VHH binders against Salicylate/benzoate carboxyl methyltransferase (BSMT1). Designs and how they scored, part 12

Target 1, 379 residues: Salicylate/benzoate carboxyl methyltransferase (BSMT1), of Arabidopsis thaliana (Mouse-ear cress) (q6xmi3)
Amino acid sequence: MDPRFINTIPSLRYDDDKCDDEYAFVKALCMSGGDGANSYSANSRLQKKVLSMAKPVLVRNTEEMMMNLDFPTYIKVAELGCSSGQNSFLAIFEIINTINVLCQHVNKNSPEIDCCLNDLPENDFNTTFKFVPFFNKELMITNKSSCFVYGAPGSFYSRLFSRNSLHLIHSSYALHWLSKVPEKLENNKGNLYITSSSPQSAYKAYLNQFQKDFTMFLRLRSEEIVSNGRMVLTFIGRNTLNDPLYRDCCHFWTLLSNSLRDLVFEGLVSESKLDAFNMPFYDPNVQELKEVIQKEGSFEINELESHGFDLGHYYEEDDFEAGRNEANGIRAVSEPMLIAHFGEEIIDTLFDKYAYHVTQHANCRNKTTVSLVVSLTKK

## First folded at step 1 (VHH)

Design c02 (framework vhh_8cml_1)
Fold by ESMFold2-Fast, scan of step 1:
Structure c02 (fold): chain B 379 residues (1-379), chain A 124 residues (1-124)
Amino acid sequence: as target 1 above (379 residues)
Amino acid sequence: EVQLVESGGGLVQPGGSLRLSCAASGFTFSDYAMGWFRQAPGQEREFVALISDSGGSTDYSDSAKGRFTISRDNAKNTVYLQMNSLKPEDTGVYFCAAEPYDSSWYTPEEYDYWGQGTQVTVSS
């Protein structure tokens, strides 16, 4: 999991008299795409690994899109939920390179390409834009071409682009983030997410919210993408079809829960505050994705595949460094939400606890993560 | 263990020059972009200069542009900062930092590896 991919604005449908704590948490989640105290670079290797897994699917769909649209002279590409923004240039580079190589092969002129980087308004787009001259210089050296880069601030659970304007949409490790924390999680006390000890009602609540959010996402993108346009999406997911409480990749939420429980034991966090804190996250399986896509009906599935890989740690011989690196990554994605709910005073102590738990739980250090890659064609 | 070791700092009068060096070990230096950052007393750490993994691209802060030159020697795993026409406001601790080229930023938060810093003082 890449903390840079928490980038959705939760739905705020509270009356003006709603409780301050719950409202503050949802409001803080709207800020999760903004500047964190930790470095985005701590997660750059994970984003490269995820892109490497999706690259063959991305390349094939880019080529097929160009051929099926009869080599348009203009292409508009959207990168949704880029968070940091700079790593979004990796996928964009592969897309532009694929288009240019294909056009050269069939003796056609390369199109003009507009690249739209989407994230929440609070994200530091200025830092991303400062990188654009470097990207264009590298692109000119490598491909003898350039592109135009734009920012599209806003939630991808809302309209972002004009009708029938996009040709290719890419999103990596973003859509597992929900628009809001699901309702009816009162019986999942002490857990930040689904665990083996969670009630079936918690699973149903998370699944329902995911189905609603992903359906809305598909409907919105269907209005913005041209017919025969392509979409390539990568999720944190799971392989289990029959046991809804088994999770392949959620050790990070379990460790965070354990760290918060330590603070409850030490009297720094109330048990009621912990019980009220839930992550707006869902790791779907392939069947759940297929069912939502088929029911919404605007897209055909071209490919849907599952990949397992080790998250890895930079310092396998230094447990302390491994724990600190993982803590820094989780802090980057969760700190604004944690500050809004628990206050600033606990944050340093919380992530010291988190780093310690990583060192004490070898199973979490080397845990395999499941990624789902799906490619879609607009009907 | 990754190590970045800065050297070449010191006391210099306004208008003087210094050349900072940063020796890198423990990672594949040629795969990383390198940056120089400085921190003045009572201030946050700020960007000074950046060089891509190949050395083909460089950038500078507005205050450094035209006065400072960043360069690298991938065979020696070393990055340099040549500082000319130094001013009192250039005083601070200078840090070198390493980041993969595709994720290099102008903000300190984006850099994976940091040196301990070398003091530069510009005063009479």
Scores: ipSAE 0.000, ipTM 0.120, lowest interface PAE 19.6, mean pLDDT 78

Design c03 (framework vhh_7d4b_2)
Fold by ESMFold2-Fast, scan of step 1:
Structure c03 (fold): chain B 379 residues (1-379), chain A 123 residues (1-123)
Amino acid sequence: as target 1 above (379 residues)
Amino acid sequence: QVQLVESGGGVVQPGRSLRLSCAASGFTFDDYAMGWYRQAPGKQRELVASISGSGGSTNYADSVKGRFTISRDNSKNTMYLQMNSLKPEDTAVYYCAKDYYEGSGYWDTFDYWGQGTQVTVSS
């Protein structure tokens, strides 16, 4: 049962607080008792928080796109790095709602809307497609409309869509993932990512890979998007203060490294395997994004905002629960890479250790990350 | 162990054509994007054309667009640059280059270069 669907029914009401709390508790137990709350769909609260930060930019750009294209009768929207389950529809719902509300307000007919969900072929598209009937029921109740949903499996570092076909592109917390691990990281041994102790060569390797990947992404999207079409992109980023090696998100990868070192000490992972593992991740700053966008040249920047962003650490008072929630989030995004390098046998033990390390490092519970939201118009 | 060997340079009259070849060894050729750079005396090295590992994507400098065509034969580990309608300003040493990173569609991070081949366009 989709909670957004329940919230959209005007006549539905809950009569007592204790009954609602017990229902929520039972639902949470049923989700946790299955495959563990380790699926990306089980961490939907993170995706909802990310969307809430980007929502004003997404809504504004959707409205401006419709107006500047003179209210087309057909719109094709792409969600890049869509994940699985109902999380795939969070931004799509806001986009469709914005279009329909705007069209009604200016007395125009709503367009036919095609929604293309993109992720790698290994993504659980079947679970996502099972939510389409529920999503359309929600749209019918709120907007008296529906949409057509398609899957576009493949890397967004390759061509995905036909030339000049897309009107609006959205991507949330996907583009900080690199196409591959950078080369020349031999002198960054013991670190899964950039830390304050990393050599300058590691920073240069990661920056060069990000510049290459983001340039390629922009070039490919420029072929697929119509003139005056819009993109809204959200990144995990960093503050451009005095130290370019300083990372607000560094504790995520440091705690994972510490957890892997525990497994090396226990004889479950070899030191050479740990030394060979590096995250294909980069947290850009505002200036780095501007430079890539301007050099590639296909897009005008409408807005580029930096926000301090709470990943949900503050909503749990139970230290153990807070640690488990952070571990589940990091597991959801890193598990396929970890299984490929270390094997699946260590994963549960690894994230039990990760959760423990979070509880022992009080500062991690109150840590915010930096998020960058950029909106672009195709020239 | 990476080796790039250019050939096909020479002296030609304006308006004529030349075809450059680059024979590659020491790496998995079809995993890497390749490119052609040129450098004229007293000028900085500039990217002329690039091609993805699969050959499915190409890019050209504005000064050569419509005149030059880049291609590759992965079965022969060889990349080509077909240069048509040559102009005196095309006179330069042409360098074959291999991308730093593995991938099928990337350009601008080249780190291995051949010895170069001279192209001179004059009467």
Scores: ipSAE 0.000, ipTM 0.117, lowest interface PAE 18.7, mean pLDDT 77

Design c04 (framework vhh_8h63_2)
Fold by ESMFold2-Fast, scan of step 1:
Structure c04 (fold): chain B 379 residues (1-379), chain A 124 residues (1-124)
Amino acid sequence: as target 1 above (379 residues)
Amino acid sequence: ELQLVESGGGLVQAGGSLTVSCAASGFTFSDYYMGWSRQAPGKERELVAGITSGGSTYYADTVKGRFTISRDNAKNTLYLQMNSLKPEDTAMYYCARDLEYYDSSGYWEYFDYWGQGTQVTVSG
């Protein structure tokens, strides 16, 4: 293993001028109408790509919500698992733009809009709130409107909002994260997640935890959303055409496991610590989502779509850049769990090794990722 | 009526060979991913082999090089050829159907169906 190429340009790290970059991005986002804004960081690029795939569903459901509620003078929107910085505003801008364009076409006044941003209390809400004044100034220029932005810190596996207060709920790439690591994973020792060699019991343990968590999520949201309100959710998902244990995202966690095993070999991580680490993650298929939604019973399914996209077009030109981009993406979603279990001292070395493994496995580097988009109406 | 009927199990000496079969009815066999799982007393069920509608195969590390999965779409039959059998291969063997299809609503449906099983016992 030689990760030296990964360390060649540390000055180009996304975080170096994050505050200025985030402000510039928010301004560009407002000016472009949300869809035309380009992103140069791996994390922002992936989230924008995911939103672009879900955008037609989000726009359609926003329009139908407004029409079916007979153009309310007040709308409350929730963005669940909003993350920090500029990414919190991507879907919010699309929602506000859709409402304003629709109201203009129907010759009605735009509603007042409250936008509630939700993530865990440890999320950097201060960085996100820093952009709100800039976002509103640009939104006034672009759409002749403004919004009121609030923070709702807490787990979306708990109550977050008052009863019958929300009109539209959006969540992107958050609900594949479980409330906790499933029980009964002793027979999946050495694996961070489900692999093709995992026992059926590991699959069932993860599925059972997902079913419990998603059922709880739906029940909680059903109390907070108005009748005929809409919810649009995007998941990392899977296609089951090839075999029942096949996972489109398996390579992410397999490469991470291999990188951790390298650190065990080098004496930086104990074997017992690796064996005890499991990702609180689940990639559902369409049928699993449908079954949970129908069984919980509070929502009607409007649309449920499966989308594949090729990660390779972002990684084609430079193997070093490709490895770094994928490592940055996986780091962004897994770093808090890894720090909690292994400590922060290993993190930079771990992701240097991860980037190297990506460069050595071209098939994994060009792997298609599956996303599921579901839209729901509250009964 | 959807039905998977396993057969061909029995007693075999260590180092011997045995073929188990699964007769499928009540659905379009050629459209589905099919597999074989096994469960020994006191152990968890494990997927040992799988085959796509197109004929691509998967094998668990425990059986690679020894077992061969195949299908006959004209006869709606799935096979598992087991060579170089070991006492550790003693288990109830189950035929499995995995279904993913596009329905009229634009959804992909996943359906998991397990047969009644056939017992394989390897003496040593």
Scores: ipSAE 0.000, ipTM 0.114, lowest interface PAE 20.0, mean pLDDT 75

Design c05 (framework vhh_5c3l_4)
Fold by ESMFold2-Fast, scan of step 1:
Structure c05 (fold): chain B 379 residues (1-379), chain A 125 residues (1-125)
Amino acid sequence: as target 1 above (379 residues)
Amino acid sequence: QVQLQESGGGLVQPGGSLRLSCAASGFTFDDYAMSWVRQAPGKGLEVVSDISWSGGSTTYADSVKGRFTISRDNAKNTLYLQMNSLKPEDTAVYYCAKDSEYYDILTGYEAFDIRGPGTQVTVSS
């Protein structure tokens, strides 16, 4: 190992109140995650912003879980939709740090911690697992602790863990992805998602699919989590209650649709293939989340927060850079679905078009999006 | 082969200024975010500043905000750090880092890609 790489800041071990050195560590974790460094850089900045927004809720619920379970000697944590590489560990680091700081504060021994990383079987778990020794080295420097990391491949719309085994569940920007494209979208041709021009039937189809999926998710997690265990979930959402067709995030999918239409014009994508493509996505509002959670009934809502979140604000100084950074972010989350439907060969050209469209529609890159953070306690 | 070569360090008095440069080769420079990281004697690495691929977006550690400015010249494949109002606490070896590939323990890839020897900055009263 090259000593220039090693983070050897021993002073961090005993400074429970310092966040500056934690920021440096988190920033290192957010560095490029492999081939396509531009795309990973933009995605890492987004992951850091999302974590920063959710961190107070995550910290508070981790502390309350430990206290309410009377400081167990063993904790099992699940990260659902973990993705790959170092970004998989951002929230896990905060959870472990919170547990260790709390235990030190109350003069109790830290628990052994199992961290279960979940994503679909096609996820690059090998890259993530190769990172585990590096992550544990950083934990020893910052917290004098380590964790055990396990993979749980599969859809979180199925059972993933043994009954009554989990203490804390975290998921960030994953649950707005549906199990499948809703049925009966024939009247929404030409749109990848809900837009202001969509029929009410498209909204109802998407809402119905979200309600089914989120209800199933809650029911499955209720079997796997212990009583008084905690769950913290972050969604892309919307503030609009009275107009179901107005979407704070709709510009993402409208610009993608425009970019795909450019490829149809260039003869690289067939019109029929574009018409058959719909995003398995839903951006709930606060009321829709509350209704599903209350109807399913296994969890109490501790906190439900709506945050205005400007995904494009950081990159507004340069229109071309803003366009490329937004394109890289949307590419990171949509690329597997696009490859599955259109093939790999169009992807680079598609996101060049997307970056251009962001530049032409300056309002889109300065548009405030909405994120919802909900924390739950298992009854 | 990725190569980064830092220069511009030296001995300077408190309150003085230095401009660090990093010459990059072996990769498409304007495709990567870049960072300056430093290591003070007996301390670990601290990320000082980072800059996006085009130069339009920058961040700074709280310890250097308002005093340091990161910039880049993509036509010259060069990264810069303008350091003003230097303090003894800024004494460190400064490294230029590419927004790196994932660190893989089995292959030896680093979380941030430091290929140069660094440049020593000493702030002495």
Scores: ipSAE 0.000, ipTM 0.136, lowest interface PAE 18.7, mean pLDDT 76

Design c06 (framework vhh_8h5u_2)
Fold by ESMFold2-Fast, scan of step 1:
Structure c06 (fold): chain B 379 residues (1-379), chain A 125 residues (1-125)
Amino acid sequence: as target 1 above (379 residues)
Amino acid sequence: EVQVVESGGGLVQPGGSLRLSCAASGFTFSDESYAMGWYRQAPGNQHERVAIITSGGSTNYPDSVKGRFTISRDNAKNTGYLQMNSLKSEDTAVYYCAAEYLDSWGYTESEYDYWGQGTQVTVSS
């Protein structure tokens, strides 16, 4: 061939169909964690709070798993929706510590432990892998132990692990994110999620999508987990059983919706763009979780607990800093979706408005958030 | 303000005992995000972690103090303790209390850890 010939393949422009794939929202969540000190800080504080709430359930299930499997010499643990950096290791550290302490107490050798960190392929696994030597150094000092860390890129709404390979599965604040935006939300105009002004059809659409997604999740995990293996899952949830439009966590999306409505009023965002934007999020109650788990049938429920706790910044005296802190948290989980739908140019202004709304709504500061912790045993 | 303050240090004879206390303010040890650790540094020695206790009560000690030192916490009083028995001259050091988050267990400092000012323990005859 002529050495002057250059084989050029034209780049194809992504059309709207490529942006609407089944996992678009879940993919977007992985794009916010890599470089931002404020994003790491906010995510770290939240995850530490959530883990501390779930820790007694996680510890108990880890111990019972070890005992019921008769102290296996090898354990494979999965952290689903692990995020990036040091936050990926919070629950893994507690699991390993629990196993080692229990084994020492009953005079058994500690198992070899494989730790599989799962998130979407767009997640910054390289930053997480960079922290593995530091994590193992801390484990060696604390427990005289180490673990083997693997990445498992992919949606947890698909198969991730070989059949009958996992002993313990943990997921924290990931499963309230849906695989996709529910269909038929055109009548939920101006709302990013379910509010008191939403039609009942919006609630039904969100519930139906959650039921499909959580059923799929359970079926897939049932193929991958060993008999008598354990799963501990934490959700943002709600306490209401009979009023489907009441939300304990409604302020997150209501304040974001109000901030976007301000931008529509100012002419920076079109009304049609706002009306087309919906969060693929669902906050289940205990009954909804129980019904899906029992209907799918692969797991027995050991514990299902509802916990109220304050997501606000407990030490913050400056209203401006409190507003910025809370805005940074919501920005971390929503920014990639917002950029994809509205463009990058509005983001700073949007979160300035969000922070302002937080400072103006004293009744939204230090608001109790409901979390659901469920522990399951594979039949 | 968020802080931890040590007390209970002093001079003790070899074979004696001391109980160090660590009082937390501006947060609670009922917050399961915080482990409590004790660290020491003596002239000529490296910094070392002496003990750590998680909110759930899990503990860890280096071989140099295991069986002699006991770490505990009283979440209701927002106070942690280090009971030091059978003290040796090599235990002479400044002892530091730390309230530690899960991403730091005492080798590398974290911006979310809260460290005390230190308290001197001297073991001599």
Scores: ipSAE 0.000, ipTM 0.133, lowest interface PAE 20.7, mean pLDDT 76

Design c07 (framework vhh_sonelokimab_d1)
Fold by ESMFold2-Fast, scan of step 1:
Order: C-alpha cells, then structure tokens, then sequence
Structure c07 (fold): chain B 379 residues (1-379), chain A 126 residues (1-126)
C-alpha cells in the first residue's frame, strides 16, 4: 500500500465496500497528478493528514445532517479555503461518498449535490476546474453519481453565499489564519508570532483579533446555512491557554524568524522589513473556541475534540530529509505572505535555511502538535 | 485473533505509583498507534494519552500531564503506562487501545481505535 493513500483513510480496514471505493478514487486522483502515482508532494501529504484526522467527525456529521434534514433531494456543500488542483477534492469526495453510502444503506435516492469551492480570488481555480471532468468520471465509476462544482472567490470573512442555501460547510486548517495582522505588535520586535519571550500585550492582541475574526465568520456562515445544517472546522491549536510545552514544540515560526535573520546578515533582507513582518496566525485552545461559539450563539456544538498531530514522517530516518519535509510544509502555508512582504527572490534560499535550522534542532522534526476539530449545528 | 491484554492493576495508596502493561497479539503491533483510556464509575471513557507506532511521538490529556508516562516496546509487543502521584480520582478501569494508520494522528476519541482490551481495575484508596 502507498503510505500517502493510507494517510487519508483512518479506520476503513473493516468496511470493504467503502475502502474499495476510496482506494479506487485516491489511486485515480494520484495518477491524474502526474507525479501522484509515484510521488506525493509535502503539501498534499499535510492536507491528507489533516483530512484523515477530521474524517470521522466529518463522516458522522454528514450522516447526521442527511438524517436530520430527512434526506433532501438537493444539497449544497461549501469547502472554505479549498486550495487548488486535486487537493480541493479530498474532503468533497469524502462527503459525497458518505452521502451515497448512507442513501444506499437506507434505500433512498442520492441527492443532487452542488459543491462550492471557496478561496481568495488569487487561488488557481482554473487548475481545479480543469480537474472537474476527471473527478466526475471517477465519481461515477466509484459511487455511480456526479456533482456540480462551482467557484466562490472571496474572503470567508465576508458574505459568500445566498441566505439559507448551504447544508454542509467544511473548512480544514484555514481558520487559524487571521483576516489581518493584529494591531499593537511594536513590542514584539524580532518575533514573527507569539513566543516565550513575547510580552503579554502581543498575546492579547492576537487573541482579540482571533475573537473578532471567528465571531464574524460564525455570523456570516449563520446567514448562509440552513437550520439544522452542519459545519465541520479544523484548526492548528494548542492544549492549554498558556502551555509552554505545546508552544515550544511548535518552533516553526521561531525557526522561520531565525532563517530570515540569516538573510538579514547576508544582506538579502533588510532588518526593518523583518521587524515589520508578523504572521496573521492564531492557534486557539478548546476553551477559546467554545467561548466564541457560545457567545456568538447561532450554533450548537456537537463535537469539539483535541488531537495530537505528528508532523514528522514515520519512514524518515535522515535528519536532512526530515528538515526538508518540515520546510516544505511551512513553505506551503506561508509562501504567499512571504512573497508579498519580502519578494519571491528570497524564497528558495529562505527555505534552504529553514531546512538547515530544523536539522540543527533535531527534536523539532518529531514534535507532536495539537489540532482541534469542531462540529456545529445551525440552531 | 486480535488481543490486547492489560495487566498491573490493583489497589494503591494515594501518592503511590503503578505501572500498567498491555500485551498485544494477533496483529503487527509496530504498525499501530496505541493509547490508554480510563473509565471511572458513572463517567464517560476518558483519554489519557497515546504513542505513535515508532514511539517517536506522544500526546497526553492535559489533566494527566507530568504524572503519567506512556512508552512502548515493539520487540515485546507491549505498551506501558507509568502512573505517579496517584490520587483517589484516578480510580478507574484502564483500557489500552490500538489505531491503525500512517497518518501521524494521535486520536483522543475512543471511536477512532480499532482494537480494545478488556480493561484492568486501578483503585486508589487508603
């Protein structure tokens, strides 16, 4: 078995029918990506790992949504922060497969499914749309069904969909990205994010920005989702409000800062540009999510789970290769922001430095981070 | 036949220590992430901690941090839980569980685990 394939499908070894359907689709998806049949990118592996973590919650909520809405003949699904290419379809395939398997088991006709893919306008929607005919061909083979795919370009911190139109919303590792860099970070100079050396004012600034952004997100989605519709969200998170162990284990932003500092010494980046750069990122804990959701008030919490998430590669024993994989993962999520602030000319050199720093801090390659999965029902 | 067999439970005094073992058979133990759970009388099953298939990563519930240590020996197909500074509220049936996946995810949810032991009772009292 292909380890990349295995990473997308937890706990399916005792459901032969579902396993075969998902195996066929994942195989086809990998083959359609050219290198996908023989090699899988670090970006795709991270996205598959995140989906694997959230999949059981996503499956249960998809099933409960269908039952609670009395098996509608039409559903509209939104994937928020969908990314591009074949990766846009990972959660969509799982949702469609879950619906079709459930309908077959209860002897009901499958609904027509509209899948709305959301990301910023700069996202490569054209590559994703070119994949749609292949996706539907494979979906017909594996599930005897098809779907309609639409683009919804725009920030999910704005209205994206018509009132009371969505049945299911999914977002994976997108909501930990803030709408903007918090104000009042002048005393956090030299740090890209919150660290053990940061003042409490920096922590408060980030927390306040996250609370505003997540509250706005929930209000906007509450207008667009039908009553009893479901939402499943995953975050990079942390175990406790001020747990230094989990923050210290997540050195990725500190190592990025160290790598940028190397470029300052080499004359490739100005000190003033480094000092002005702060990540629009926040890693909430369970209590912070619960408080925002309850205060906003439009949704009931069905499940809110914290999971250990190993960013390390199980088969990698070479520290250099582990460092390269870590660098590729951080590059995937930060590159657009880094290019916007520093220019694209430094990016390759920056991540070569990053891989080196990971190698010098061997424990960073095997650290377990915290991921949060929350599922919500619209009141 | 797949089996997970917990052992080492018993009566211990508050402040004491206890080491639980879980012997695995009937599957390739080294390919599974494994964890410890407990269930106290009248309460839901609670996550304690998990360890990756290689033993390279561990993840603990916040309430057990620093008091409990999970380890494994793949050559012996055995999972361990070292419990220190035991309290009366640690009284529970302790279960080991195994989850198959190369995803690198260490699950807190009991529903994500494929195989379960029958449990071993730990009583913390004077």
Amino acid sequence: as target 1 above (379 residues)
Amino acid sequence: DVQLVESGGGLVQPGGSLRLSCAASGFTFSEYAVGWFRQAPGKEREFIGAISDSGGSTYYAVSEKGRFTISRDNSKNTLYLQMNSLRPEDTAVYYCAAEWDYSGTLYESPSEYDYWGQGTLVTVSS
Scores: ipSAE 0.000, ipTM 0.343, lowest interface PAE 15.3, mean pLDDT 78

Design c08 (framework vhh_8cml_1)
Fold by ESMFold2-Fast, scan of step 1:
Structure c08 (fold): chain B 379 residues (1-379), chain A 125 residues (1-125)
Amino acid sequence: as target 1 above (379 residues)
Amino acid sequence: EVQLVESGGGLVQPGGSLRLSCAASGFTFDDYAMGWFRQAPGQEREFVALISSSGGSTDYSDSAKGRFTISRDNAKNTVYLQMNSLKPEDTGVYFCAAGYDFWSGYYEPNEYDYWGQGTQVTVSS
């Protein structure tokens, strides 16, 4: 199994002054877990649901890009944080279909399309490339066309593409992962992320790290994208009207924290190890995104929307099954980080506890999260 | 709301044929890949066949290849499974499933969004 979110997190810089444990953590952060078919299915369905929500914005921006670039004969598309296997192709299919339908409608020849799939070097690109023939078969049937697929391994907090080469960039549920854990979290003991009990200093540390990372991301993409090129980004986010410490998605990390506290109580995890563990994650609101985009200055905002989004799955028949499925999903995105910090021996027990906590807190499992969709045009 | 209703199951002798149908309602059928799964007595649900939303791409389990044909009629919101040269080991409850389709390749039950209640197929003398 290759969790999309883990494979999209950039490697932390290793400095000479850092200890061996920190280097081991950075290496583990880049590795995907080996979860079974249920974890793969949960991740695949999440990716499809997120794309479905963002599809209208993606379609409009793809059409407007083609019109404003006067129907170029060549288009280069990047999928940032692409994951592996069939999931890498979900947004790419919609983009290619949109371009071909538009070109047919206006009696223009369809462009040749290069699709660049980006994830960290440890991502299983070979499995993804094995799906290219099946993807092209479907494109030939639906669009009477094909595309060319390339891998672009590396962190999207670094340069990935040649200058002025990209026409369209898409990224889904990747940019809420930070380049590193923020500094100055010592007063947020026992919490993996921001909670209602967190000090304001924890919120400020996470916000500051997000601002630095997203500014860097925009600056790097501005060098790689052509003028009038488009970017469509989807985030796990939060409502602007809420207190900065309130998190619509906080139950993911709160239930994980509660499960780890159970292991501390049982003597399987030390309290000091729990206190030292923090997620490199941030859920921005609309205003925070606007401020970073406007301050960096390379892009105009076309659309910025917040949507309620149900992360649940239709197939789950009962609370026990639903609890296992959610545990498998969270395990997929967090297991490499947890193994690096706590060791492999606790992982099965940890996620058994997580699944149980989900069954006891049905309100958390059934809550709608907030997702932000932003579309940008390069100035 | 959303419904998938299977029909066409029954008792048949080895070497015989059956045609299963699955009528869909309550969703945009043309946006969904359709699959057939079966569950033999005492076993887990296993993949049999799939067809893409356009009907242009199909795939089959190794046991079904050369004997079964999946097809769909988007005007009728119906998917079919033509089963030829049936064997006793084909006995089971056959389920119709729908998954939102960006491309073909749905082999695991959890990759599908909607499920029917199943239709019994029994192959015996």
Scores: ipSAE 0.000, ipTM 0.344, lowest interface PAE 12.1, mean pLDDT 79

